# Designs tried in a protein design chat: VH-VL binders against Glutamine--fructose-6-phosphate aminotransferase [isomerizing] (glmS). Part 1

No score or structure here was measured in a lab: all are predicted.

Target 1, 141 residues: Glutamine--fructose-6-phosphate aminotransferase [isomerizing] (glmS), of Sulfurisphaera tokodaii (f9vpa4r286to426)
Amino acid sequence: VIEEIKNAERVIVIGAGTSYHAGLYFSIELNRLGINSLPVIASEYYNVRSKKGDLVFAISQSGETIDVLQGIRMMRNSGAKIISLTNVIESAIARESDYKIYMRAGPEIGVAATKTFTTQLASILFILSVLKKENLKKMEK
Below, numbering starts at 1 at the first letter of every chain, in headers, positions and changes, except where a header shows other numbers; antibody chains aren't numbered by Kabat.
F, E and O are the ipSAE of ESMFold2-Fast, ESMFold2 and OpenDDE, as the mean of both directions, binder to target and target to binder. V2 is 0.75 times the mean of E and O plus 0.25 times the DockQ between their complexes.
Where letters were taken out, [cut] stands.
The coordinates of atoms that the task and the answers printed are left out; those that the model quotes come from them. Centres of patches stay.

## First folded at step 1 (VH-VL)

Design zi10
Fold by ESMFold2, look of step 6:
Structure zi10 (fold): chain C 141 residues (1-141), chain A 124 residues (1-124), chain B 110 residues (1-110)
Amino acid sequence: as target 1 above (141 residues)
Amino acid sequence: QLQLQESGPGLVKPSETLTLTCTVSGGSISSSSYYWVWIRQPPGKGLEWIGSISYSGSTYYNPSLKSRVTVSVDTSKNQFSLKLNSVAATDTALYYCARGTFYGDLYRSAFDIWGQGTLVTVSS
Amino acid sequence: QSALTQPASVSGSPGQSITISCTGTSSDVGSYNLVSWYQQHPGKAPELMIYEVSNRPSGVSDRFSGSKSGNTASLTISGLQAEDEADYYCSSYTSISTWVFGGGTKLTVL
């Protein structure tokens, strides 16, 4: 998954509600790392033109968010690869993704935030930490 | 004001297929806020989750029943259905349909609205 | 057979508090805050009393409360009343995207 993010021409991050806000944070941090990223409100998926070379990072705790599902279907049909971040094995969004990340892999975070935002943020922070380490290695080379 | 009503045969012969339908009234079965569930209760025994179907058509089944069960939705009739193949006397139970909810992107409640149940007896 | 373990019966006198336990595993009760409790009176459908471990639906008395520690969830009923006499079931979400029920607990109000 890290290599897919690094090699993408653009990372489209799609989510609804609190998942959108977690995705917005991820997209902002990706752009700060020099990775082109576009945050998308799931209900506005039809306004996004995707192509081969795009990577779609779909965030849905349930894996059943209809606007996210419809968005990834459209974008996959246009040639994009799909990575899902969900907490439900064999959900619709997970099953229709090329790569699957389940939120339980991240470290425990005991912050005073909503459960959904906290678990999504932990997963996103882990991904970002790996990407930041890769950037440090590139600078040394 | 959403209500669930089970319908189907009260008596089914062994080895046949049990088909039950749940009619949803006062709301839409296609809502992305809900998922639809079948649960049964053998006489004098506890509750057993059979399976569910989400608005997206994704189905999830009790592993002990997975080989025999199918859950489906008919959006034109605002109904969802249970098929249980090759029934035996041990499938005699009260069958309930129920609703689960999502809030935003998160499962919220297991089953907040139930039908009244329909008794199905498997006997020759 | 049951995925979640409940005592077969509990009893209490009017006005007392009782607790019903529901023990699962790290793959259900231990990993998810998706434990629910249902009350079932004879001849009636189950009714949701507690969801997400400790939340009460609208219309459920604050005499009903829920909690969880490790792999065990608990339903506490304070100020027992005669109408609390019923069967109680716990339910949990699992890591394979299924739901499981406890075997049920018969509450007798003495």
Scores: ipSAE 0.006, ipTM 0.599, lowest interface PAE 10.8, mean pLDDT 83
Fold by ESMFold2, look of step 4:
Structure zi10 (fold): chain C 141 residues (1-141), chain A 124 residues (1-124), chain B 110 residues (1-110)
Amino acid sequence: as target 1 above (141 residues)
Amino acid sequence: QLQLQESGPGLVKPSETLTLTCTVSGGSISSSSYYWVWIRQPPGKGLEWIGSISYSGSTYYNPSLKSRVTVSVDTSKNQFSLKLNSVAATDTALYYCARGTFYGDLYRSAFDIWGQGTLVTVSS
Amino acid sequence: QSALTQPASVSGSPGQSITISCTGTSSDVGSYNLVSWYQQHPGKAPELMIYEVSNRPSGVSDRFSGSKSGNTASLTISGLQAEDEADYYCSSYTSISTWVFGGGTKLTVL
């Protein structure tokens, strides 16, 4: 998945609710690393023009978020490749993606969404840490 | 307001296929907020989850039944169905359909609306 | 059989509080706050009483409360009344995206 992100002409990050905010953070950090990225609120997917060379990073814990599913369908029809970050094997979003990343959330304590967002962020931070290590190697002299 | 009603045969012969239908009224089966489930209860015994189908068509089944069960949806009729192949006496039960709730893209939640149940007896 | 362990029966007198336990594993009750409780009167469909461990749907009496500690969830009924006599089932989401029920608990109001 790292190589797909590095080689994409643009990384479109799509999510709803807390997944959108995790995706926004990811997109901001990708841009800081020199990787062209566009964060997208899932309900506004129809405003995005995708093309071959785009990579869509879809975030959905359930893998069933309708706006995300509709968005990745449209963008794949336009030639984009789809990576999904979900917590449910064989969910609709996972089944319709080219590459799949599965989260493993620990025991939930208290607020229902808190552990879910933390797990999304942990997955994103891991991806970013690998990308940052590669970027630092390019800059060292 | 929203109601679920099971329908189907009350008597099925061993080795045949049981088909049940649940009709949704007072709401849409296509809502992204919900998923649809089948649960059964043998007479005098506890509840057993059979399987579910999401609005997107994703199916999830009890591993003990997975080889024999199919759940499907017909959005034009606002119905979802259970097909259980090769039934035996142990499949005699009260069969319920129920509605499950999604919480955004987070967790699947509990079963908040139930049908009244339909008794299916497997006997010659 | 059942994946979640409940006592077969509990009893109490009117006005008392009783607690029904539901013990699972680290792969279900222990990992998710997706435990629900259902009340079933004889000859009737189950009714959701508690969802997401401790939440009550609209119309459910505040005499019903839920909690969880470790791999064990609990349903507590305060101010026990005759109409509380029923079977009670817990349910939990699992790490393989399935649902499991407890074996059920018959509550007798003396």
Scores: ipSAE 0.005, ipTM 0.603, lowest interface PAE 11.0, mean pLDDT 83
Fold by OpenDDE, look of step 6:
Structure zi10 (fold): chain C 141 residues (1-141), chain A 124 residues (1-124), chain B 110 residues (1-110)
Amino acid sequence: as target 1 above (141 residues)
Amino acid sequence: QLQLQESGPGLVKPSETLTLTCTVSGGSISSSSYYWVWIRQPPGKGLEWIGSISYSGSTYYNPSLKSRVTVSVDTSKNQFSLKLNSVAATDTALYYCARGTFYGDLYRSAFDIWGQGTLVTVSS
Amino acid sequence: QSALTQPASVSGSPGQSITISCTGTSSDVGSYNLVSWYQQHPGKAPELMIYEVSNRPSGVSDRFSGSKSGNTASLTISGLQAEDEADYYCSSYTSISTWVFGGGTKLTVL
């Protein structure tokens, strides 16, 4: 996962609702690290033109969000690799991803999706921490 | 008002395949808010979850039946189906289709709408 | 997969309060707040009475309530009425993205 992110020409972070906001944060942080990243609202996936070399990071709690699924399918068809962050194992989105990350947060009951959002951020922060660590190692060499 | 109705053969011979169809009326099966479920109940016994399928086509099966079960959806007919292979007497049951709920990226599940059920008897 | 554990039967007099337990494991009831309860009268399809541990669908009497502690969920029926006599099943989502039912409880109103 980390290597894919590092080697990507562009990281497209796609999500809907609260997941989009988590993705927005992730995208901003990636750009701060010098990694070209584009946040995409799932409902507008058709406005994004992906190509080989792109990496799609799909965030979906249910793993069944239709717009996200359709988005990753479109982008995959263009040659992009897919990493998913979902809360439901073996969900549609997860199954159609090259790399699968699971939140392991249990089901989200609240309308505000507080538990899911926090777990998404935790996962994202973990990934970011690893990326930062890798960058530091390069600087030491 | 959304309604579910099971249909299929009431009698199946051992080792054959049981095929049932659930017809959804009063609403579209093509919704990101719902998934579709099969449940069965042997006569005088409890409920057993068989499997489910989401609008996206994602399927989930009871581990005890997974090797024999296939659930599919036909959006053009507003139906979803159950196939159970290599049936035995123990597969005799009232089979229900039901609707489960989830909302977009928010996963909330319960079976809030049920069909009336269809009895399937496995007998030679 | 193994069924959730329910008492085979419970009984109560009209006006009383009864509780039906549903015991699972850390892989289902203990891990998820997705416990549902269903009422089934003879010859009828099950009806959803409680979802997500403690929520009532529209049209369900407020005499029905649900709770959970650890690996055990509970359905409480207050002000027991003759019409409450039925079979009750609990269900839970599992860690492998499946559903499991309890064995069912027969409620008799004396």
Scores: ipSAE 0.040, ipTM 0.689, lowest interface PAE 2.5, mean pLDDT 91
Fold by ESMFold2-Fast, scan of step 5:
Structure zi10 (fold): chain C 141 residues (1-141), chain A 124 residues (1-124), chain B 110 residues (1-110)
Amino acid sequence: as target 1 above (141 residues)
Amino acid sequence: QLQLQESGPGLVKPSETLTLTCTVSGGSISSSSYYWVWIRQPPGKGLEWIGSISYSGSTYYNPSLKSRVTVSVDTSKNQFSLKLNSVAATDTALYYCARGTFYGDLYRSAFDIWGQGTLVTVSS
Amino acid sequence: QSALTQPASVSGSPGQSITISCTGTSSDVGSYNLVSWYQQHPGKAPELMIYEVSNRPSGVSDRFSGSKSGNTASLTISGLQAEDEADYYCSSYTSISTWVFGGGTKLTVL
């Protein structure tokens, strides 16, 4: 999943509600690392023109968010690859993604309330930590 | 005014397949705000969740029943159905259909509308 | 994983308050704020009384309240009335994306 993010021409990060805010943070940090990224509110997916070379990073706690589902379907039909970050293994969004990342569904992490954002951020921070290490290695060479 | 109504056979023989249908009236089964649920209650016992289907067609099953259960939706008839294979006497129960709710990207535990229930007896 | 643990029965007198507990694990009640309570009168379908730990649907009396501490959720009924006699079930979402119910509690208003 790290190689797909590094090699994408553009990373479109799509989500709804708290998932969108987690995705917005991710998108901002990707741009700071030199990775072209566009955050998208799921309900506005139809305003986005995607193409071959794009990577869509879809965030949905339930894996069933209709606007996220419609967004990834539209963007896949335009040639984009799809990565999902979800909490539900057999969900529609996970099933329709090329790559799947499942949030840690450990005993202390809830699917509702304030813990949803924290769980999504933990996954995003891990991905960012790997990307930052790779970026630092290139600067040191 | 949304109502749910179960229908199916009252008696099924051991080893056969039980098929139940839930008819949704006063609202659309295709609404992205909802998912649709089957729950059962053996006589004199508690409630047991069987499975659910989302508006998108994704299915979720009780692990103890997963090998025998299929839930499906027919949007043209505004119905969803339960098939339970290889029934035994222990499958004798009142079977309820119910509505579950999404709040944006979150599940809600609000099974807020229930059918009246249909009694299924498994006997030879 | 597990059915939730409820007392088999509770009782109270008209006007009193009672509390019904629902104990799960860190993989359900302890981790998720997706706890609901259902009331079932004999011969009737269950009715939703509380959802998401402490929220009441429209039409449910404010005598019913819900709370959670650690792995235990509680339903409290204040000002007990005869019509409150019923079976009460708790339910919770789980870490494996399923729903579980408690064994049920029979409330008797003496």
Scores: ipSAE 0.053, ipTM 0.685, lowest interface PAE 6.1, mean pLDDT 84
Fold by OpenDDE, look of step 4:
Order: sequence, then C-alpha cells, then structure tokens
Structure zi10 (fold): chain C 141 residues (1-141), chain A 124 residues (1-124), chain B 110 residues (1-110)
Amino acid sequence: as target 1 above (141 residues)
Amino acid sequence: QLQLQESGPGLVKPSETLTLTCTVSGGSISSSSYYWVWIRQPPGKGLEWIGSISYSGSTYYNPSLKSRVTVSVDTSKNQFSLKLNSVAATDTALYYCARGTFYGDLYRSAFDIWGQGTLVTVSS
Amino acid sequence: QSALTQPASVSGSPGQSITISCTGTSSDVGSYNLVSWYQQHPGKAPELMIYEVSNRPSGVSDRFSGSKSGNTASLTISGLQAEDEADYYCSSYTSISTWVFGGGTKLTVL
C-alpha cells in the first residue's frame, strides 16, 4: 500500500458523505507530503479522467456505496490501481480492489457515523505516519 | 408496504438446476439500505442461510453451498433470483426470500421481511 | 458453516418466564452485537422478534427480550402465553460476512 502511494503519479481519493470528508483530509495531507492527490466526491466520479499510473484510494464504510463502486470500476478500466478502506470484509468495493484495508470498527449504527469516521481518520493517520517516516529516510540518503 | 413473493417450480429432478425468483413489491430493490437473502428450511428441520445479494450485485454465500449457488438481481423487474445446481434430495426444502439490512449501515441488522416461502421437492 | 447451538426444546406454564440460549463462537456471536431471534409458528414464515441482541421491532411484545454474554445470546419470554408456542431460531452475523442460524428451539406452553 505504501509503495503504491509513493510510486503513484496521482492519488485519487474518492468517497461519499462522511467518507469523502475523511478522504479530503487524506488528500490534503498527501499533497503536503509532495504526493499529488485529488479528492473526488463519489457522485462526481465521471468527471475524473484517470489513467495508468493513477492510484485510487476508495473510502467507504459499508463498502457498498454505488457511486464509489462505479467510480473505481471506471478508473480501474483506465489502468488505475485501487486501494480501498472499508468497514465490511469482502464488501463489493473491497473485493474489487487491488489492496484492501479494513478499519474493523464494528457495526456503525449511528446516523452521524462517528465511530467509523474516527476509525477512518485513524487509518489515514497511520498511513500518513508511515509515509512521513519513509520520506525522512529518503532525505537522509 | 414492502412484500416479497417466491416463485418457481415446485418439483425438480436430481442433478438439475433449481431456479427461484423473488419478486419485491411495494418498494425498490435498488436501495443502499437493504440487501436480499435466500433462506431454506427442509421439512421438519431448521433454517439455513443460503446467500445474499446487495443492491450493487455483491454476493455472499453459505460456504457449504457456495460451489452450487448463484444469486442474482434484476433491477428492471424488481426481482432477485436463486440458482442451485446439481440438486439432490437433501435440497428439498421450503425456500424463503427475505430482506436484510446492511452490516454497519442501519440501526437494524437482521431479516425483517420474509416471503411466504415456496416448497421445492427434489424427486425423480 | 456450523449452526449456532440451541436447546432442542423448552417448556413453561402460562405466566412463567423462560429463556432460550444460543451459543456461538468468537467468530460470530462473540464478535458482533448482531444476534437476531425469529419466531416461527407451524405453517408460517419466521418473524423477526429481536435484532442486534436486544432490540425489538415495532409491534413485537415487550415480553420478549434479548441479551448476550460472551459467545452466548439469550432470548427471554416473560409472562408466557399460549400464542408463544412456536419454534424459535437465533441468528448471527459472522466474521466472513455471512449469516448463521441456530438449530431452533421448540417452545411448548403447558
């Protein structure tokens, strides 16, 4: 996962609702690290033209969000690699991803999706921490 | 009011394929809030979960039946179907379709609406 | 997949309280609060009585309650009535994104 993010020409972070906001944060932080990233609202996936070299990071609690699923399918067909972050093992989005990350937050029954959002951020922060460490190592060489 | 109704042949020969259809009325099958389930009950026995399909077409199967089971959805007809290949006498059962809620998406995670069931007998 | 374990039968007199156990594993009942209970009268489809361990759907009597401890879920029926005589099945979500049922319990009201 980390290597894919590092080697990507562009990281497209796609999500809907609360997941989109988590993705937005992730995209911003990636750009701060010098990694070209674009946040995408899932419902507007068709406005993004992906190509080989792109990496799609899909965030979906249920793993069944139709716009996210359609988005990753389209982008995959263009040659992009897919990483997913979901709360449901073997969900549609997870199964159609090259790399699968499960947040393991348990059932989210709250309307506000507070638990899963927090877990999404935790996962993202962990990834970012690893990327930062890798970047530091590169600078030391 | 949402209703489910099973339909299909009540008799299937051994080694043939059992095909059932569940017709959803009073609501759309294309909802992100629900998925659709097949459950069966042999005469005088308990319930067995067969498989599920989400509105996106993602399927989940009972491991014991996975090799023989296919669940599909037809949004244009507001239906979802079950195919069970290579049937045997042990596949004789009352087959139910039901509505389930997505794990982690709603306050409910269970099968809250059931069809009346359709009996399928496997016999020569 | 293996079924959840229920007693084959339980009985009680009208007005009494009875409990039906449902024992699973750490991969189902023990891992998720996604246990449901279904009531099935002869010749009828199952009806959802409890979802997510202890929640009642609208229209279900408050005489029905659910709980869970460890790998065992329980359905309690208080103030037993003649119409409660039926088969009861528990079900749980599993770690492999599937559902599993218990073997069922026949409740007899004496």
Scores: ipSAE 0.035, ipTM 0.661, lowest interface PAE 3.8, mean pLDDT 91

